# Ledger of designs, part 4: VH-VL binders against Uncharacterized protein B0228.1

Target 1, 207 residues: Uncharacterized protein B0228.1, of Caenorhabditis elegans (q09220)
Amino acid sequence: AVVTPSIENHKMENASVTISKVPISHRPRGFTAGSDSKKLAVQRFKLLISDFLSDAQLSKSIDVAAVGMHKGKSMDDILDDVYTRLRRTLSTKQISELAKAQKGLVEDLDEKSAKLVKARVKRMIVYSFDPAAEQIHKYATRPSMAFALIAETINERFVGSVKDLIRDVLTPKEYDIFRKHYHPHIFKLDNIGNNTEAVRTTTHETF
Key: E = the ipSAE of ESMFold2; O = the ipSAE of ESMFold2 at other seeds; V2 = 0.75 times the mean of E and O plus 0.25 times the DockQ between their complexes.

## First folded at step 1 (VH-VL)

Design m2 (framework fv_masavibart; at its last look DockQ between E and O 0.04; V2 from the best seeds 0.00; counts 0 for: pae O 9.8 > 2, placed apart)
Fold by ESMFold2-Fast, scan of step 1:
Structure m2 (fold): chain C 207 residues (1-207), chain A 120 residues (1-120), chain B 110 residues (1-110)
Amino acid sequence: as target 1 above (207 residues)
Amino acid sequence: QVQLVESGGGVVQPGRSLRLSCAASGFTFSDYGMYWVRQAPGKGLEWVAVISYDGSDKYYADSVKGRFTISRDNSKNTLYLQMNSLRTEDTAVYYCAKDLGEYYDSLDYWGQGTLVTVSS
Amino acid sequence: QSALTQPASVSGSPGQSITISCTGTSSDVGDYNYVSWYQQHPGKAPKLMIYDVSNRPSGVSNRFSGSKSGNTASLTISGLQSEDEADYYCSSYTSSSTYVFGGGTKLTVL
């Protein structure tokens, strides 16, 4: 099942605040357009955050982002480029679904859709190009758990605490499950909440 | 001054192979996707193949898939099309063209074309 | 031959406006806004006139405009001039990451 629009918007908006600080030069090794890695990235984001975007729109968005990163564009410029192109490819039906999900006025749609799509695009850019995310997706059975595992494995690329990111993205119930099964073995949380140490693992076999 | 110059066209027998080249100048070749498009005599345009800026991603028209191979050499600013198992219906003027700057979008500059005639 | 349907010919008089249609599938042209238009004079290479449905490259006259409604894209040429007489082709990005052309439309300026 995919994250609901309301929960997804909340999670994506919170994640994007932290992800905006990731350097634009972050382009993980192993990404190649048309490879199995790209196919897995598309499949991964379809389950996690892409329930209103088609496979072609996801694939195109990933390609546009990769080109922008290669050319040294800022993250904000890359997001604007990807959003502008996605907006032009959004069908009337997809625009209607975005308006319905937001429960906002139709005249506010551009502003609200920009916030929604930019937040999702930030997550697509950062996580789609992470080779470690392929391993994580293998063991995750739900989109929110996949995100928690991705956040944990790429914590070194984020500015700030992985704990804060995980709490912002997961529901309290999901975080409780994550803490019980992963926290003791994967990362340690400081009582102060400002020092989180992830224990790197090559597999996440329990779920 | 963007320039694209095709070469390698000629007359060949069915079942033979031919390699086309496209020499690019006037822009940073390694930043852009490249296309091959053909046009049979008196007919319309037909897309043949596309290659990404770094050569890692390639797509082909169904009519040429498995027979044609697109490639590029960014150190030489050159695009290639290797055409194998040629058929009479492959007879056309072949154009190379530059992507607008993104994947699979639009062809903003075109070469003058090179004629390939597959004899029957 | 072509995946996109265009009329074989259109005609207009100098100073008039004409429109050329380009119809694809609802899943391709209808769902995406990656439509381009090309002008080809006899014996010459095609020239990009419109990209992304309605954008003009530098150097293209503002007499050329593009639009889309449903699964049909349209090229409109206003203030027709004799130099506009040419073949016009539409193209679209597809969901399979391929590129397809229309059959072409011959514009005659009477």
Scores: ipSAE 0.000, ipTM 0.445, lowest interface PAE 17.0, mean pLDDT 67
Fold by ESMFold2, look of step 13:
Structure m2 (fold): chain C 207 residues (1-207), chain A 120 residues (1-120), chain B 110 residues (1-110)
Amino acid sequence: as target 1 above (207 residues)
Amino acid sequence: QVQLVESGGGVVQPGRSLRLSCAASGFTFSDYGMYWVRQAPGKGLEWVAVISYDGSDKYYADSVKGRFTISRDNSKNTLYLQMNSLRTEDTAVYYCAKDLGEYYDSLDYWGQGTLVTVSS
Amino acid sequence: QSALTQPASVSGSPGQSITISCTGTSSDVGDYNYVSWYQQHPGKAPKLMIYDVSNRPSGVSNRFSGSKSGNTASLTISGLQSEDEADYYCSSYTSSSTYVFGGGTKLTVL
């Protein structure tokens, strides 16, 4: 296990999302309760986190996560459950792209360092999402309510804070190499408000 | 080995009630959503009801809403269907089925069914 | 009957490939890939053949495959065998987000 040292006299801002009591905004139908909220969660995930996965893969992943959060599972266990279901649905191309990213990370950092980098990234995701998952467990009286709460959790501020934590727990070299092989095709590591190059237009009109 | 065994079917008159049971074994019952699906003689499959792993979400086909109640007792590994105000069109073989997981919507194990006949 | 439309019957000879279609709306097939396929022999309970549009459960022959294009899901059976003669049902969500089965397709092996 990796143990994070305590830093005395150095405070870090807690960027975890806190969910206040949230009223139910609609009554879902059938066993796909909350399907509009699930679509929103998929859209936000693709916008803010990754469009590597298909809508179908994300929809099922959110189903697995919602049940796990409602059951009160740890975020580590939830991620393991999601990956277990997701692994069986990945295309040959997706598997090849993940393998290529891992190989590139190992080539640039060696095998031990690459494993530690990925473990630290996962640790920050778990650290950030555990409090939100605990709140979803407390406030979602049934699994179908968790979709709306998940969609609310996946917002620009929260996701931005997770990305900042990932950057902070890696050395600049480790971050640049991880970004080189994973961004943007597997994980979006830039915030939406990053510098946007203006469209350069040269027009000449003869009067 | 996963096993689902339905019971409680029989012949009843219209307007009466009947309670179906489904005994589950070979898996952790409380981890999975459960379904009732029916099939009228010579007809196709019709979804009837679904219940979440902990019993907190329940959903019904429009044809049975207000008349049927799905429930589960996780301490007894048993799924139930209470059928009230039965009609002749409720005549069918009733299957219980296990979801592959929660909200997977894929029924990986089925019982052999129990026949309910509603007639005078 | 059902919001998912299947042909009433299909037939094929041993060794051929056949395809069974399942057509719905964007809300029950196109947007969400919750399509499953079930095989049912006479007098028997259904058996899950395909889930999540294209995934094959353990113990199901690789002669069975699934796909989707737009609002139509398809089950393909290659190398048709006499034991494949059965009724086949797709399932998914309707436009009202409820679980539904298609009307069923009787496969006859000639």
Scores: ipSAE 0.012, ipTM 0.548, lowest interface PAE 8.4, mean pLDDT 80
Fold by ESMFold2 at other seeds, look of step 13:
Structure m2 (fold): chain C 207 residues (1-207), chain A 120 residues (1-120), chain B 110 residues (1-110)
Amino acid sequence: as target 1 above (207 residues)
Amino acid sequence: QVQLVESGGGVVQPGRSLRLSCAASGFTFSDYGMYWVRQAPGKGLEWVAVISYDGSDKYYADSVKGRFTISRDNSKNTLYLQMNSLRTEDTAVYYCAKDLGEYYDSLDYWGQGTLVTVSS
Amino acid sequence: QSALTQPASVSGSPGQSITISCTGTSSDVGDYNYVSWYQQHPGKAPKLMIYDVSNRPSGVSNRFSGSKSGNTASLTISGLQSEDEADYYCSSYTSSSTYVFGGGTKLTVL
């Protein structure tokens, strides 16, 4: 099930256009570089998104996602399936680190605002990935074929656009607090090659 | 050294049931999809069923859908095919086969097969 | 329908090259690159020779090559040897999420 987002100027079209531009007769085969597509997807996830999870945890999460996308499940359902499987494998240290991030978010915002921030972040992830998941379902006729398309979806341009949308949906204060507690250990929120000077605050002055 | 060994074949009357097993070794069984493929005597290959690495998704040929059930036990490295309501056209050698890789969906290792004969 | 069409038999002399065709629909062959080729000697299980149209698994001789043009995939065996005498099957995943084999081709080495 795909729901049209209510947020205008969304960059969703970029992800769908990228997947639809892949030649019908020339689907990726792990890029013929000798690496399997699941290993590539894990590598890209750790580079662009997060190194919080182990290779084994990521590999299993990608398997769950690939099966879900092949079946045409919504991104909401896929994320629920991934979390359900993943939470049984989290270490005590990982659970503690997630709890610390959540506690910090609640302390700096309050419980209601922290819940809304996380809901909006999740909504942007779902909004951004749901059309890509639909395209992967269309082009991957079996679960194993989805791995290559997942690896292609996890690229600098697409991931960068998702990060931009997360920033757009939050106030500057909300974003700064979310980043303080989650970046970079749980989620990498800066784009690769991004200049840190580009995030400087601008003050408007009246003469 | 990848090995797949089928068992459970035999002679059965139409309408009866059989359960086939495939013992796997020499690879991480829980990382791969698994297939059943059959070959009637003197005939070509016919795909029967496939199951995902964790058993959560299953697909069947139309000729067996509703009668056959594929399953796996990853703790025992074993693939199963439960065959109910058997028909004479189900007579074949049944092969267990392993997927080559994650996105190729080609069958790189096959067992030696087990014969199922359905005759009145 | 959905079946991949192969010639029933082909033959060649030692040292020559032969080609086995596998014709399907755009949804079986033309639009996707999931054609595989299997070799089966009498009384034995099939062996994977080519996957994804043109890739050789480790341990398969480079005398075996695969290609595709339109809705037809081809297996070419160069430098034909007596041991190549076998049945050959193509396969593909269909758009309906079913796996299909061709009818098979018996290769005779003269």
Scores: ipSAE 0.006, ipTM 0.485, lowest interface PAE 9.8, mean pLDDT 80
ESMFold2 (binder alone), look of step 13: mean pLDDT 90; pTM 0.932

Design m3 (framework fv_masavibart; at its last look DockQ between E and O 0.30; V2 from the best seeds 0.00; counts 0 for: pae E 11.7 > 2)
Fold by ESMFold2, look of step 13:
Structure m3 (fold): chain C 207 residues (1-207), chain A 121 residues (1-121), chain B 110 residues (1-110)
Amino acid sequence: as target 1 above (207 residues)
Amino acid sequence: QVQLVESGGGVVQPGRSLRLSCAASGFTFSSYGMYWVRQAPGKGLEWVAVIWYDGSNKYYADSVKGRFTISRDNSKNTLYLQMNSLRTEDTAVYYCAREGIEYGDYYFDYWGQGTLVTVSS
Amino acid sequence: QSALTQPASVSGSPGQSITISCTGTSSDIGGYNYVSWYQQHPGKAPKLMIYEVSNRPSGVSNRFSGSKSGNTASLTISGLQSEDEADYYCSSYTDSSTLVFGGGTKLTVL
């Protein structure tokens, strides 16, 4: 059966704006679990998020994430597991490119601020993906069924919303510097077309 | 206890077909990538084909591409190698090997005993 | 995909240390930390000795150690024993998302 997606409105702890999550089906739809859905997730990730990682690196990362989601791990722990596994497979070229980006970020900000920028980006990813992880834990009978939900989550509207959140949670200076050193090869920060704007409340600020 | 048992080897003439099987036990077969690796008499190891844990990706050595097909049946815990258009150069012991960590790592922690394929006219 | 280069043979006396080299390119050994080493006695299946460059699986003696520098991986066997006499193969992950083997090295314990 089909379950209709719902819209969730959440206030960020450190934000002055109300940010809505993109609706996500609680069960996979439109795709067969397993290999077809995982290939689609890889393709969508490369199109919308980053072509920095190889197909094999992405496939492994999705496997680790799917197992973690199925087991009910927190999104923070899942991302740490993915990073831990992924760092062991990075090529020397990839390591050099990441080091160059980090060096540039630190030069233009400082070490403390660079760490905080990256932590905030991670927080937006965690916040945005928590509902999908909860659905997978509740409904997937095996890790490979998570691939369909992951593939459905990685769409233009959802990814665009996450990118907008990242833009909004950083100061303009922080965002410009992060973009300068990471976009587009390591992290695609521009939207490709049909962007979904977060719902915002106005605050006391006039010009 | 992890066990891999190959079967289906034998003597065949060039141009014929042969199907190898690898029966797996003692582990969750559907969580592991699998390889076929061969060794010609008196020669070194050569990878032949690999299949991901869920069958989603398959890769072949150039020497067998288009002639060999790797497959798996996770409900029967069995790995297969369909070998078509066999050549004398395909003569080897064929090993079934498991990737070392669930969902694909790039080394082999367990190997079968091997099955001999001899292609001669 | 390119083969890895190993010496055809090495030899040593009991108690000595020996090193077996495995040379590739930036597309394999130089680019990834997925080098493994296998020991094969005559008539037997290969056995994993080292994975991920330098890790030993359970049950492998600490006399076996692995390392790499640039495009060359090395297997070092200290305190040679007669049971170490075997063929040794390296392998590495490659840019093709598969792995490749070296040609093998015959270790003779004199």
Scores: ipSAE 0.005, ipTM 0.479, lowest interface PAE 11.7, mean pLDDT 80
Fold by ESMFold2-Fast, scan of step 1:
Structure m3 (fold): chain C 207 residues (1-207), chain A 121 residues (1-121), chain B 110 residues (1-110)
Amino acid sequence: as target 1 above (207 residues)
Amino acid sequence: QVQLVESGGGVVQPGRSLRLSCAASGFTFSSYGMYWVRQAPGKGLEWVAVIWYDGSNKYYADSVKGRFTISRDNSKNTLYLQMNSLRTEDTAVYYCAREGIEYGDYYFDYWGQGTLVTVSS
Amino acid sequence: QSALTQPASVSGSPGQSITISCTGTSSDIGGYNYVSWYQQHPGKAPKLMIYEVSNRPSGVSNRFSGSKSGNTASLTISGLQSEDEADYYCSSYTDSSTLVFGGGTKLTVL
């Protein structure tokens, strides 16, 4: 199973790298297992899925994505529109909080991972499936799924599943908002980033 | 704290109708799919029905299809089960349950205490 | 009767390990990784112990573990304690977009 960022001439250092396959040898030095590693992974995850922390921002994101797909926009265009609109709707205080979290995320990553995060370029997540009309529709209505996968890939390097991290650390209200827009069973993407080999056996008919 | 409280159970004669309610608190009700699961006295668990977070999709067990209707009112944080053409084999404790914490998961992470429905002559 | 087959009972002594099986078909357990396990004490509502084959929710002891091989899922409880004495039910998603339960297994701790 392969997940790649858009590999079609995007001018980004390491654009051809599959993030979900980052080696353990690239883990930040001095990073210990346990509560410290869990806290750092959560900080990274919250920053990457900041769009899930506000119900109003999330609602606007879904509307923009649906309109974009119906107008023939690519995933990259949809993600850019969503991110731009979310940034516009944030208060000065929220922007300050995100900037603080952002510094922590970058500083705690190895050089290769930091470059990937610093790029902050929208990407089309290439995945191994033949999209039916239904899947295209689901994709158009849930662009936040792409951000969830990226966050999941980064966190997997340090601590178990992203689900467990979210469940343990987000407030009940924050988790309710995240849950509303994260649907792991829509695409084969659920099988990538988590390093769960057993998921391959469920490619039996899902209709 | 997540809380689910069922009500509306009681004794009813075969062929009659009964409506169950489940009042939810401690979470954003409109963000979760909801289930009804029943358990006959001394027997095992049986899934009855599911409704998606926005009410757009509903699925039923074959044993109740055409007789029971699941619905929700997100403005009141309340789940309902309308039970028509009741049979003695519908006698059970009925549990309200929340779908798994991830979007669209197929498991029950929180359950109410249940309400007893007895269908008897 | 029940769509999924579980043994009616299983027994163990404190400190031992036991395993409860849950057998279905390729249209449920064999076809999907949506297997969950529930613990039920007498007079109480069920409690989620395992979801999606092998995942533990927060607050569930690591003495409980889940696995799947082909059409059979298993719940293993290590270091048995008296409070583990309960009924255990497995559940699975199906090709019909429905959920089914096993018949339940009564665990007795000496």
Scores: ipSAE 0.000, ipTM 0.427, lowest interface PAE 17.8, mean pLDDT 63
Fold by ESMFold2 at other seeds, look of step 13:
Structure m3 (fold): chain C 207 residues (1-207), chain A 121 residues (1-121), chain B 110 residues (1-110)
Amino acid sequence: as target 1 above (207 residues)
Amino acid sequence: QVQLVESGGGVVQPGRSLRLSCAASGFTFSSYGMYWVRQAPGKGLEWVAVIWYDGSNKYYADSVKGRFTISRDNSKNTLYLQMNSLRTEDTAVYYCAREGIEYGDYYFDYWGQGTLVTVSS
Amino acid sequence: QSALTQPASVSGSPGQSITISCTGTSSDIGGYNYVSWYQQHPGKAPKLMIYEVSNRPSGVSNRFSGSKSGNTASLTISGLQSEDEADYYCSSYTDSSTLVFGGGTKLTVL
């Protein structure tokens, strides 16, 4: 379930919402090719999404994602490529922590429901990032430009929207159980962007 | 069928430069990361540099950073190592090696026969 | 200096089994299942014998086997033959997302 910014049920089927914030007409100021943009993407990922992975593991995962996006792979295929590469770099401790989270999810739900919960979460990630990946493919002429566009995509507002979609696609019980076993170490589910947006807007009056 | 053939080695004085080449055949070169690994006479193996399958990332051992540049030309199935400011401790046989799996970087399943670089005054 | 410790030499007689050790830390061998072993005859390029701790590439004799326990990986060669006389190197993935090599072990067949 996607919530559009306009109030319209099925009156116009071509109405849509774009989740991407990637710059289409201009490169971000202050980015350079290579390591600067990738370091920023790693930093934003750790701040907004997860600090479970090391900087080196994230850096290589972003390499795999950037190549996939540059080649025009779907976000489904890109995530599979990232996972395939990443699982070979996980430490025994990281593997055990993932297994414990999975075991807890299965114990609190059941095997079938746990699989469905994880599939729905993945579907929302794919749905949310697929348009951004398509834009990166169309406009990134070099891998270093893909790093910059990835870093721009991983921002508080966009990631917050993905987290809201994840919450919406699960029942309250499913969400609470998923959060219990994955948040915050494996997957940060609370919106830091609300705090950051309030600080950045400097206390504008709202309800 | 997989073949890796290095060339460009020789005897040079300290401070000079050499460019090594590695000609690849028998596999889809553009799908594999490539490495340079060296072995000083009577010594063990030392990783030197790696380049991602698409050329998008390059990494170097600390001992060669700022002096060596790895590159590839996927249209020519060729890997390169530009070695500048050579030192006597760079004397070694230089091997090119392929990653063991597509997009992997954890072992080297095919190696060239090596090319000798001797840095001596 | 090598980050992984191997004995400098090992010897055995034809038909015997020998084991070469490779010791690291929890940041490499102990933390990851990405250990490989290479055989190198004099004047020749290294050849991959074992990858991912215990897997043999196609064409490698089943006399070669690999294992690990804690921070130590082992290469075992059974039915030792004179052509097994070579240098053997281990390598492991590390927390720095790079590979490191052991210092090498010279195997002598007596």
Scores: ipSAE 0.005, ipTM 0.497, lowest interface PAE 11.1, mean pLDDT 80
ESMFold2 (binder alone), look of step 13: mean pLDDT 91; pTM 0.918

